# VH-VL binders against StAR-related lipid transfer protein 4 (Stard4): the designs that were tried, part 2

Target 1, 199 residues: StAR-related lipid transfer protein 4 (Stard4), of Mus musculus (Mouse) (q99jv5)
Amino acid sequence: ASISTKLQNTLIQYHSIKEDEWRVAKKVKDVTVWRKPSEEFNGYLYKAQGVMDDVVNNVIDHIRPGPWRLDWDRLMTSLDVLEHFEENCCVMRYTTAGQLLNIISPREFVDFSYTVGYEEGLLSCGVSVEWSETRPEFVRGYNHPCGWFCVPLKDSPSQSLLTGYIQTDLRGMIPQSAVDTAMASTLANFYSDLRKGLR

## First folded at step 2 (VH-VL)

Design a10 (framework fv_alirocumab)
Fold by ESMFold2-Fast, scan of step 2:
Structure a10 (fold): chain C 199 residues (1-199), chain A 121 residues (1-121), chain B 113 residues (1-113)
Amino acid sequence: as target 1 above (199 residues)
Amino acid sequence: EVQLVESGGGLVQPGGSLRLSCAASGFTFSSYAMNWVRQAPGKGLDWVSTISGSGYSTNYADSVKGRFIISRDSSKHTLYLQMNSLRAEDTAVYYCAKVGWEILRGAFDIWGRGTLVTVSS
Amino acid sequence: DIVMTQSPDSLAVSLGERATINCKSSQSVLYSSNNKNYLGWYQQKPGQPPNLLIYWASTRESGVPDRFSGSGSGTDFTLTISSLQAEDVAVYYCQQYYSTPYTFGQGTKLEIK
């Protein structure tokens, strides 16, 4: 409960950051990705935003740890729930595929995940936790507070606005330009892949 | 060891209400989406409703929208279907079914034995 | 909505012979991002609940005999029983789980000649 409250408050703080603090990292049709220097580590806090042609509950249910995530998420290669506390929170371990022709090798993350109501919509958020078991085929990455806000569109309640905050330390010896390229592209692809998964 | 057991079916008058329950055991209940599927006497399978593992996402067949409400209680490992404004065409055996969780699964891998709902005067 | 149509409505096959059941979807159930067909096959015997036989169009569920096989992609799918046994007498249903509402075919009744 304590960790869920702290995590939720942190994501709400990110959601309140003024527009002039963000710089555009990538803009494609239907998705904008911004970034600003992270206050948690030597990297960036990324923000992505786009419209979904679906209701809030269905969008978030495809994003949070659950049976739908692996069906559409091209980057995520496995997802194991390690501990289940309540219907809306768990500790999960997941792995990601290599990127940029394996310049970024496959990563493993162990995250606390929490989904809660936010205004007229939902927030699904996560943060990495300590976990002693490691697997040699993966580099253990670390997610500083991350999450997804989804709220109904004012003029079209059958559509929703999805805003993500991603703050990932991939670790290892990777050129920063490769990390930056991969992060921006991954977030843009997340939206296009999710849109296809919702159909 | 993995089981789903439905209960709550019975005879009800048109316009009446019933609440069905599905008790789950032998798996991590809150990690799996759950479904209700019905079958009218001598007819085929008809999907009724789905609920995500978290309970935040629900969907319904057009024939039951606005009348039926799917819900779940993770602490009791139980799935529910609240059926309101019942009609003769709702007469069926109601099955509880679990969606697979693994990368290679999405079909309904575990089914309960079903509970009969009869709507007649 | 995706409409599932099975053929034939009923089929009589001799013991030890091959049985073939077809299923067509009104639109593709292949998801390009993971290359999976969201199509399952179920067996239902009188008085019993459905039993999952095949998922992802061609993957056998644990415990299902290897005489059962699924094939096809996109909109046209087939369930094959290579050598019919007496216990295989049942109604068979295909199902798409690509999108809601999830839909089933009308069923194919399989019986012994």
Scores: ipSAE 0.000, ipTM 0.471, lowest interface PAE 15.4, mean pLDDT 86

Design a11 (framework fv_alirocumab)
Fold by ESMFold2-Fast, scan of step 2:
Structure a11 (fold): chain C 199 residues (1-199), chain A 121 residues (1-121), chain B 113 residues (1-113)
Amino acid sequence: as target 1 above (199 residues)
Amino acid sequence: EVQLVESGGGLVQPGGSLRLSCAASGFTFSSYAMNWVRQAPGKGLDWVSTISWSGGSTNYADSVKGRFIISRDSSKHTLYLQMNSLRAEDTAVYYCAKHYTSGWTRYFDLWGRGTLVTVSS
Amino acid sequence: DIVMTQSPDSLAVSLGERATINCKSSQSVLYSSNNKNYLGWYQQKPGQPPNLLIYWASTRESGVPDRFSGSGSGTDFTLTISSLQAEDVAVYYCQQYYSTPLTFGQGTKLEIK
């Protein structure tokens, strides 16, 4: 029943979206970012994909809520676990740095997070939940269903394929062109930063 | 109840083989890396092997590499250790143990009861 | 490999007194980026499997009495039992999870004097 089952099923549906529904938003060395209009809000569902030179468990362990995330993620400025459930499941609050010379001011998110097996790999997913406490230095953003699939590369067992689905409502009064630029760059930087963090 | 239960231990001759099982219940077995840790009589804890949650990656202590094979069956919620070419120094209680999360750099938050393996003539 | 060395090998302490167990790693287990020590402590009572007491060098596992505390950073760690109780008779192990292979100290046997 519950939020974790619905969230997992939603991410699996995103992972099954046909190639022709996606449009390239940004392509840099070793990562491609696509987007399509979101069915959840007036914005975009972004997809990013690239190869990691590491095994699934280590990659996802650096992404899911935990000690490794702030070590490598240049965008994330704080991470607090607000409620702990079973070890694969929590509610977390995190904050992000301002972007584009503060055209996008620092944001705060409160997300339910769930990590589960998927085929021969892992899925770490999340979705924002309501939380009454706000901090004045941050604008509360909202993540519609988001997640990261990581599966072993079939013929390269020391490598894995990382695919992300990100669907963020930054809230506030921000020009859509600024949101589009920031989202695509953020996802490309995510891969670059993670690769450095895994070394 | 959240638990791990080992079975398959016993007396075996040097050069023989034995397969251990660890039945997991009460948690999402397929989401966690699993381990075998052994303890020789009167000695300390000695890590033996780790398997990733998917079974796609395995690691072994140098002392057992090439002789022991760790595996898992997520549909049966069971972890295995196939022990070949057994030596007297493999005599120990064998525990299965769960990583706190899916990563390789974590502590063990759940342990089984242990199963005794005795390698003797 | 990171070698874990405990001291003393055995310790006898009177009921109600403080017990102190030390653990040294051959290499730092402090990750500078997150400022966390990848160090845990386990308690093993006779005839039982190990039980997790402390993780991240100083965080108590749920259900562990507050008389148990962990301290230290980098290469030198301490487990303290502030007021020894009869049920604390056990062997105590430190463990590093900074890198593979995962390694344990040799153990410290704690007895009542």
Scores: ipSAE 0.000, ipTM 0.447, lowest interface PAE 16.1, mean pLDDT 86

Design a12 (framework fv_alirocumab)
Fold by ESMFold2-Fast, scan of step 2:
Structure a12 (fold): chain C 199 residues (1-199), chain A 124 residues (1-124), chain B 113 residues (1-113)
Amino acid sequence: as target 1 above (199 residues)
Amino acid sequence: EVQLVESGGGLVQPGGSLRLSCAASGFTFSSYAMNWVRQAPGKGLDWVSTISGSGGSTNYADSVKGRFIISRDSSKHTLYLQMNSLRAEDTAVYYCAKGQYYGTGRYYKPLDYWGRGTLVTVSS
Amino acid sequence: DIVMTQSPDSLAVSLGERATINCKSSQSVLYSSNNKNYLGWYQQKPGQPPNLLIYWASTRESGVPDRFSGSGSGTDFTLTISSLQAEDVAVYYCQQYYSTPLTFGQGTKLEIK
């Protein structure tokens, strides 16, 4: 509804940020991760980018809420659709594993999710919403606008370029340096895991 | 309007092969899982196979594993079922049906649109 | 595999009277996290494909007449037709979509008495 339009426009704004505003946070084989201070909270907006050896639809189908996400994503431990509004629009609850030997304990997120066409590819985006039900084994985190752009490579249409924007408030009492380390590693691992899952 | 049109059914000898097609229109084809469901003459509904929207995940009923192959072509908006090593018990009307999967492998909404079906008869 | 069992196998009801069809699953199809029952009901008329009537055990599909209603939770479910019309003569199937493989009941044939 109106939330989907605002979310989409916010992600497009992120995608338009000039390269000189980003600082490299981590660079590994076939993935670069950048960050800049968030305008939404006291933390960072992360950007990750890398090439996938697969077409746009297959890449995004593995990322968007669905049964295939848990097959490859090492961080995500559960995923449940709580409400379904439209073909490409839902509210989901998902949980994540503890990180850094449980310095970051397992988290729970409740997100509005929306997938829409973008240029010759797709955008799958999300943002946390209020949900009163909580479970004691998880700390409720909060995703400010996040999303994944996937577009075909013009010189190689069987490949695609995957660009992610992640803006997560893990909440609780965690040192910022631990959050920063975890975020950069999580994004690099996301690409590695997804590439293995796309066969 | 959502439309699913099956084709390719016919009479086949035991041990033979046949390929079914389902032409889809009226919805974003690649966003939905697609299914084949069959019905033997005078019998109930029997799920055969499912393929994810991307084509990256497939599932089969135990009775057809190793013999049937489900596939899709997103550019042609078409679903396929390649049937090999056919047996008399595969005789049925084969329906193409639209479905959606969300979270933990569960369908969020069941099979909401079905084609008219195509008859496959396996006999000597 | 979740086994779906319907009762009765066949039912004859007079026009304007209430028809009741039951469905039992061998395992619960209630997902506690969203409190939804992953159960649907289909109507199949002779020579036609199945038509979805009910999903989430009790949610009526768009365009389905108000006389059709679904109820139940967990393992025991009921489809009710409050006032049988001539066009309701069909075979009715319940289906679980909680897990793969997708499974259907054996069907209940509804006819006019």
Scores: ipSAE 0.000, ipTM 0.478, lowest interface PAE 12.5, mean pLDDT 86

Design a14 (framework fv_alirocumab)
Fold by ESMFold2-Fast, scan of step 2:
Order: structure tokens, then C-alpha cells, then sequence
Structure a14 (fold): chain C 199 residues (1-199), chain A 124 residues (1-124), chain B 113 residues (1-113)
């Protein structure tokens, strides 16, 4: 509905941000992570990009809410689909593991998720929504618009380019250096874990 | 029943050090994040530092970073503020304050319990 | 940093009359996931520590008289005292706890006219 249109347009806007507005946060073999100050909150919009040795549909199927996400994602500890609207649209609740010896305690997120065609590939995006039920063992985090673009590589359509935009408010009193370390490492780990999870 | 009591304030010369203590009673101390908030004579409230319930996370106002160290001892139910390289502008009443805990039992929210304060005067 | 600005700096109100204090944040303090505004109001009487009056912009702390009420959302907030009593003479502070660093408004001094 209108939430999916607004979310899609916001991610396309992020994907159009000029190269010189991004600062490299972390670069390891086969993945680069950048960041810039967020316009949504007092934090950062992160961008990550790397090549997948797999086709678009299989890559996105492992990322969007579904049966394979927990098989490979070391950070995500649970995923519950709370409501299905369409095959490509749901509200989900998921939890994440504590990080840095629990300096960042386990978080819980409730996100609207939407997957749609983008150019010759796919976009899977999400944004946190209002949800009244809370669980005391988790701190409720908030995802501002986030998403993953996956498009075929030219001249090599069995490979794809995966670009992510992550904009997470972890909440709580967490030192900025810990947030910076955790976010950059989480995104690099996302790529290495996903590559191992693809079959 | 729930109470916070500060101590350790006094007169100190510029460049000196002081350690403040805040004794907590009547609640599960380790379940709450704790704050130091100061107020210069005749001025408004100024947040100084926060420490998480576990002690694993600390944050400081820019004006005190590198000089002040917040810590806690769960076994003694006591919050500390080690103040080094004191300056005249650090002169204030220092309050300790407990973070209000929402239903989740974690995170920073509001400060629902305050101590009476302890005066720190930095002058020559 | 989120800057909190109060208005007016001071006001005088007659006993039994309504007092209104405003607070503006430089950024929204509304958390859409739980629909809560991370804003509190504190009362500080002369020679005393601050006392929490309101949290979540509009929820009264236990023991706070019902003449105190908070309203507003996002960036604009109001503390209202419906019928001023002598014991309400104090400085009132708004405070955001949405993001670090935690920040207070400069304070509003309330006096009897």
C-alpha cells in the first residue's frame, strides 16, 4: 500500500546518493562498507556492496523473511512472521544476539518487509513499525528504511551485485566506538556468512 | 524506601582530583543504568555521565571526556565518579540519578530517583 | 546533539490560575515503534534535587498531583498546571532521553504573581 511505495522510493533515493558523500568505514576482501550521517536519526546510514557468485533470485530469497535467513545469519537469533499481506509483503519480528561481550545486549525489531522488482533484479526492503507487544529480555531497536538491491552483473548473469543500505537505531547507552565497530563488522560478516549459506 | 545518597564533595584547587560516591538502597541496583548530573550555582541541569546496569557501557559529556571516570560496584550498591584535572567550570552540585526502567527492563529512559547532591567547589 | 529550548525563561501566575510552559526539541523525540515521546519534565524547588513529574511526554509519575499534565508530540511539548498552588513555585526543566547525550532545556522559573 502507501507504506511500500514510500519505502521503495526512499531506498531508490539512497541508491542514487553520489559516491563522494560516502566515507569508507571498512574494506575487506570482496566487500566494502561506507557510511554517512543519517537524515532520519542521530546515527549513520551504512552502505555495503559486494559480488555474489549466485543469481539474483537465490540471493534475495536467502535475505528476505523466509525459511533460509536463520540458516546462515549469525546475528539473527529468531524470526517470526506476524502477518502476511502478499507473497512479497509481511510484518516480521526478529531478534539479534548480544555483541562485544554483551556491551550491545540482544535487540528486538518489528519490521514491515517488502520485496519488489528493481531494474533487472530485486529490492528487498524494510522499516520498523509500531507494535504494542514488547518482551522484557530484549531492547526494542528501530530500523529506519533499510534494504538490499541485487542486480545481475553484465556479461555474467549467473553472478550478482548485492548492495545494502542499513540504518539501525540500536537504542540504549552504547559507546559510539562500540556502535561503529559492531555495525562495520556486522555488515562484513553478513556478506561472508551469506556467501557460505548460498547453495 | 528507594534512596540515593551522594558523598565526597568538597573544596579542591584547579588541577586537583576528587572521587564522588553514591550509595543506593531499596532497589535492585544492578538492574538500572545510573547518571551523574550537575548544576552550577544558579544555573540549569547539565548531564555529565551515564553507566549501564552491567557497567559495560559508559558515556560522557564532551566537557568531561578524558578527565572523569564513571564506575560502579554492584556488591557495594555504589556508583562512583572519579574527577581528575578539575577546572573552575566543574564547580557544581553533583547529583546521582537512577534511570527509569520501562517494561523491557533496559535502555535509557528518564531519571525517576535523585540523590540530594554533593557540592564540588574548584577554586584557589 | 538534540537541543532543548524552553519558553518562556520565566513567568508569574496568580494562585488558582493556569500556568503553561513550552519545550521544543531540535529533532523529533518520537519513537514510532512504540509511539512514545522520549521526553520528561522535572520540577526543582529551591534547595532541593529535581523531581520527575512527567515521562513519555504525558504520563504522570506516581504521587504527582493531577493538576500537572503534559502534552505534545515530536518536537513541541507543553507542561500545564491547571490551578497553581503556592508549593508549585519552582524551576521546571524538560529533558529528552531519545538519544545520547541526554539534554535538558535551560529551565523555566515559575513564580507567584
Amino acid sequence: as target 1 above (199 residues)
Amino acid sequence: EVQLVESGGGLVQPGGSLRLSCAASGFTFSSYAMNWVRQAPGKGLDWVSTISGSGGSTNYADSVKGRFIISRDSSKHTLYLQMNSLRAEDTAVYYCARDFTYYWGSGEYGMDVWGRGTLVTVSS
Amino acid sequence: DIVMTQSPDSLAVSLGERATINCKSSQSVLYSSNNKNYLGWYQQKPGQPPNLLIYWASTRESGVPDRFSGSGSGTDFTLTISSLQAEDVAVYYCQQYYSTPRTFGQGTKLEIK
Scores: ipSAE 0.000, ipTM 0.408, lowest interface PAE 22.5, mean pLDDT 84

Design b05 (framework fv_belrestotug)
Fold by ESMFold2-Fast, scan of step 2:
Structure b05 (fold): chain C 199 residues (1-199), chain A 121 residues (1-121), chain B 108 residues (1-108)
Amino acid sequence: as target 1 above (199 residues)
Amino acid sequence: QVQLVQSGAEVKKPGASVKVSCKASGYTFTDYYMHWVRQAPGQGLEWMGVINPSGGSTSYAQKFQGRVTLTRDTSTSTVYMELSSLRSEDTAVYYCARELYWDTSGLFDYWGQGTTVTVSS
Amino acid sequence: EIVLTQSPGTLSLSPGERATLSCRASQSVSSNYLAWYQQKPGQAPRLLIYGASSRATGIPDRFSGSGSGTDFTLTISRLEPEDFAVYYCQQYYSSPFTFGGGTKVEIK
């Protein structure tokens, strides 16, 4: 209960950061990725935004922990729901594929996940929690507050605007330039992969 | 079969430098980080530093900063540890050790046989 | 720097007995990033346990790890002749990675 309120409030604060505080990290057709220095760790808070050709509920259902995530997300290789607390609230463990020809090895995350209404849309957010079990094929990463806002697009109610905030400490001893390259590409790929999954 | 084969024992005078090699085989050399750990006679293990064989990036324990240099040669699948300004307290067995994961997690699954370095006047 | 203190320094036991080895950290080791290694004279260390309680590949069931925070334990349920060795704990939570001083398990 307390963790979901704090997490939601933190994401709403990120969503309120003024446009001029962000710097473009990557811009491809139909998606823009920005970043700014994180206040949580020695890294970046990333923001991504793009239009989805689907309604809010369907978009968020594909993103939140559930049966469809692995069908479209090329980065995520496994997803286990470890505990359910309340409606739309769980602890999950997920793994990610290696990146940049395994310069960044597969990661494992254990996150508290919470999905809640936001304005006329939804917010699905997460933050890493302590978990004792580790697996030798994965490095344990850490997600500072992260989340996805999805709201109906004005004048086009069959479309929605998807905005993500990602703040991941990949851990290990990876050059920051490799982390930055991987993060920007991962966020752009998230949008293209999700669009294919919704079709 | 994974193997790490280190160079032979060295005897050095104080103030000299030593360069120990560790040749890897049985896996893709550039996929795993390589660490160096030493052990003084009758004492515990001490971590010295790590190298990414792919890009050549390194990180060292502060105690050895400025005296240790880690390098690699991808054509021979070999990692090198060079320690300069040797003192008697540098007398130890020096091990190379492969990361359990394919980046630096600080866990070591395969170790070289060790190289004894003796610093004596 | 996290300092690891192992106790006892030497443990004298007979084959078939249970060995219990302690490792205490000067600071909390988050996410249970604590490993145990076995070393025999003239040989390199061998990874036994990682993540405080997970056995490495090929390690027999008689080896088990437990604990969290600052207090960790390695247990060998029934000592075999080949288990008489020195055991080191290691934290990999923060750089520099550090090891304990070791516990020697010797035959009585």
Scores: ipSAE 0.000, ipTM 0.460, lowest interface PAE 13.9, mean pLDDT 86

Design b06 (framework fv_belrestotug)
Fold by ESMFold2-Fast, scan of step 2:
Parts: sequence; C-alpha cells; structure tokens
Structure b06 (fold): chain C 199 residues (1-199), chain A 122 residues (1-122), chain B 108 residues (1-108)
Amino acid sequence: as target 1 above (199 residues)
Amino acid sequence: QVQLVQSGAEVKKPGASVKVSCKASGYTFTSYYMHWVRQAPGQGLEWMGVINPSGDSTSYAQKFQGRVTLTRDTSTSTVYMELSSLRSEDTAVYYCARDYYDETGYDYFDYWGQGTTVTVSS
Amino acid sequence: EIVLTQSPGTLSLSPGERATLSCRASQSVSSSYLAWYQQKPGQAPRLLIYGASSRATGIPDRFSGSGSGTDFTLTISRLEPEDFAVYYCQQYDSSPYTFGGGTKVEIK
C-alpha cells in the first residue's frame, strides 16, 4: 500500500474517534481545540474545529502546499517543494517561527503531503518522512499523521466546517507545559490567521 | 469507580528481574497515559517512566534506561513494569498512576494504585 | 533535570494552626504543571492540588496552593487531625518528572 493510502486511512480513523475520548484543551470564540494521548508517540493528538466563511475548495487551497500558504500563515516562515510524485502529492520542507518568546526555537519539517476528496469535501493530510539534509538554525521536528478535513456546512453551503488533526513531536528539550500551551495556541491562531487570509 | 489494582508483594535476589502489574478499570484504558513511580523505605517519590497504552510508546527516566520496560495488554486493561538486574537499592514500593487531562488542559496524576512492595535481598 | 527542594523537612504544629509548606525549583516551572500530594503511612499518595492552585475533586477548601516561577507554597489554613502527613510537590513541566523530598507535618 502506498503512503497516501495509509495516511488517508489513519486520518479517517482519527475522524471517527468518539466524543468522550477527547478533552477540551482550549476554547476561544469560534474555535475549539481538544486533545487525547497519541498512540504514535509520547505526546498528544490534537483536534481543532471551527466554521470558515468560505467554500471548501478555497479553504483547502489556502492550506495545502502552494503559493498562498505563506501569505496568511505567520507561523510558517518558508516552504520548499522538494519532490513531486503526483498532481495532488509532494514532499515539502517547511520552517516555523520560534514560539513563546523563543522558548520553542524555530523548527524544520520534511513532510509528505496528499490532498484527496472526502465525502462532499476535501482532506489535505501529511506525515513527516526521513530526510538527511539539516540546517543548523532549525531543530528538525516530526509530524506523525496530521490533516485537515473540510466539508460544506449543512445549513449554509457558502460556509464550511474545518476540522484539523495535528500530532507534532517538536523534539529537543522543551518543557511539557510550553509544548501544550504552544500546540493549543497554534491551532487557535491557525483559524484566526486563515480567516483573515480568506478575506 | 476509576480503580488501579496492582499485583502482590515480591521478594527477589540480586540480579533477578521483577514484573509488576497494574489493572485499570472504570475508564477508557487507551485514552490515558500511565506512569510508574517508586519509593524506597523512608525516602521520597521517584519517577521511573510513562507508557501511552494506545500505541505502546514509552519514555523512561535516564537512571532506569536499559533496565526498565513498560508494556500493556489492551485486552485486559493492564500495564506492566518490568525491572531487570535488580540491586538492593531497588527495594521500594512501586506505584502506577494515571495521567489525566481535563477540560482546562491540565495534566496530573489523579489516581494511584495501592502499591507493590518489591524487596531485593541476598 | 529540575530539582525540587521542600522546606522545612519537618513542620511541628498543633491542630487549628496554619501550615505553610515551601517548594523551590532549580529552574522555572510553569504553574500549570506543579502538583501537591499527601501521603499517610502505608498508603499511596493522594492528589491535593494541580496547576499550582487548583484543588482536586473532594479536597477540602482549607488546602490551597500558590506560587509561580521557582517558588511554590502549599497552605493548610487550619490543621485538622487527619492532615498530619507527609506532603510532596511535583513538577511535570519537563522530563524527567521530579518530586520534592517531602515535608512531614507532625503534631507538636
């Protein structure tokens, strides 16, 4: 089985996890973030959900690797496509800004990315892959399976429901409280920044 | 209704290994980390490691790395702590403890097993 | 590794008095990841306070926690007979998780 098939199946499994297994990590206006212990590593699987005032295709086009991601995502400081396999999948290298007054220094990730149809909407997902080249200004992080589901909102087809699953090992020696605070805040800020970018 | 029930006391000789069990009930076993903490006679608490029961991923304190192994059996909702190459200084009460997160996002050890006494003597 | 130092080692007081227990960290610890436990002879530790100041379910309001950075305090406003025990602070802000050496609260 291809990496894309395994990744898609894993994200669909996450999307079917029962409500009572999630704990609220952060709830701000217009977005809720939950978490549960990860089965991939000694950390958490985060879930975020909120309504976008835009259609599925436009929302996912701003999230998937492409020219628009850096225009709105202020956490992401660079994005390079290293290898194309198909029209809807690639290997990309991206970097993130430092967080919490640089308690979490800038990270670098190398991810396989795949976008596919899901029900009436789309799924854009990713997972880190092995990559030998490193840059000394960054700590190499690792994304276990992660992704974004976007489906039309039932009562308002010009709006969509965006649900994300993020499972990031930031690596290095970082206090657990800093990791937890940063992850929840990163997901809430992702929604706020994306909403501004879609205007 | 959440309960953690540990196996009974063990007496071992130096160089042997011991395997302590902790059976969980009253909650979804795979949704919460399980920690192991020990306490030598008259001493304080010492953290040994943690297991994620869902994926069997583990993290150990450096002092125990190479000697401790944490495992789980999801069919019986049981976690195990195995400590090898036992020394007299491993004489202690060993506890399992659940790592809970709540709706505020705090993580803490909310339920503890009753403890298992392990005595290492020649 | 973050070292937690509890003081005093032993606190001798009478029922009805206020107890103040100190926990000092060798490095800054987020208040979100500091807990206090009570332990009586022959028993497992019992969670009292999590997140430096939040009382666990079923814990009487005479127990309170405070502090931030490197200095944390557990206060028992009016000691009851059942409160004479050993108290431990714990951080889980960074691995390895560490406990203080304990403070024994004993009858004067």
Scores: ipSAE 0.006, ipTM 0.460, lowest interface PAE 13.0, mean pLDDT 85

Design b07 (framework fv_belrestotug)
Fold by ESMFold2-Fast, scan of step 2:
Structure b07 (fold): chain C 199 residues (1-199), chain A 122 residues (1-122), chain B 108 residues (1-108)
Amino acid sequence: as target 1 above (199 residues)
Amino acid sequence: QVQLVQSGAEVKKPGASVKVSCKASGYTFTSYYMHWVRQAPGQGLEWMGVINPSGGSTSYAQKFQGRVTLTRDTSTSTVYMELSSLRSEDTAVYYCARGDYEFWNEDYFDYWGQGTTVTVSS
Amino acid sequence: EIVLTQSPGTLSLSPGERATLSCRASQSVDSSYLAWYQQKPGQAPRLLIYGASSRATGIPDRFSGSGSGTDFTLTISRLEPEDFAVYYCQQYGSSPLTFGGGTKVEIK
């Protein structure tokens, strides 16, 4: 049906993938990153999970498109909301810094974003859409379905469990080994940076 | 416990090449970049390059481009630095250093090898 | 490349005194991409500070880092005998990675 329904259903499907189908890619600083081959493209679906020392609403408000994202996310260099559909639904364009000492040049993404309730928490998800305007200083990347689940931690209501699914095609001519290393690092850094931003 | 253990001292003639090894243990070898830094007697630290142990991709400082080659062997968790066309100014202690990171496109060095002295003399 | 200039080249102080070491960049460096290392004779460098102000594991709280843009400072609030060493700043925000020329902290 609608893009938001399809996106939500796809993320719930990812969230239901059995633990034994994932392979550990990186495990640092209270964050575990796993991956498995993507069904969408010739790359990987990454999963990251860690505990946040904050409530669901505050965590997701810092992740979804909005005024706080650029304050803490050091990979993201700009974020513009291009079109608003509803309070929880938009098309955004964002850019990322060069990666791996600029082995990976800056990227640009144009994503549909949707935030919805999930169990006792929230899901903020996105997927790249076609957008004709390109900026020559960036390579247009593509996000296959991606998102962040945040639910209250059992027996510790002031904490939450943050689980992310990232499925990014960086495009261009990049060695796969560089992509693999960058993705695991990016997800671990995402948690570290977010934790600092929530202070 | 993380350790980086380098090969022993080398004495070389001008024009020769040298290959220094750095064996990593106590962590997942392919999860961290490995950098090479040298220090000439009485001088400061000079970055030479970096290798991604997972796929073997490398990046070198322009000064060393064409003379330095970084490689790795994932089965032994070892990285190698080969420097060719040696000159007397290449006399230095050569260090491998693990890139720990907090951000996407950078590395600070949390663990260092003990250093390998390379002397280039006639 | 980004050139890092450390000053003074040599700092002569007595135990118990405060040491203030400067590192200036030829162009702006995001503070998240600046580190400080300590090196004693015959030893490999040791990480002290990363991200301009974050203390590395096991580093005493007398060591602190500060600064942003082009001007960064390492402060040792009360010198201990074991702190007399050479200190290097490093930027890791752009390739090539570069180090400052070092500041030697020596006994007066």
Scores: ipSAE 0.000, ipTM 0.459, lowest interface PAE 14.6, mean pLDDT 86

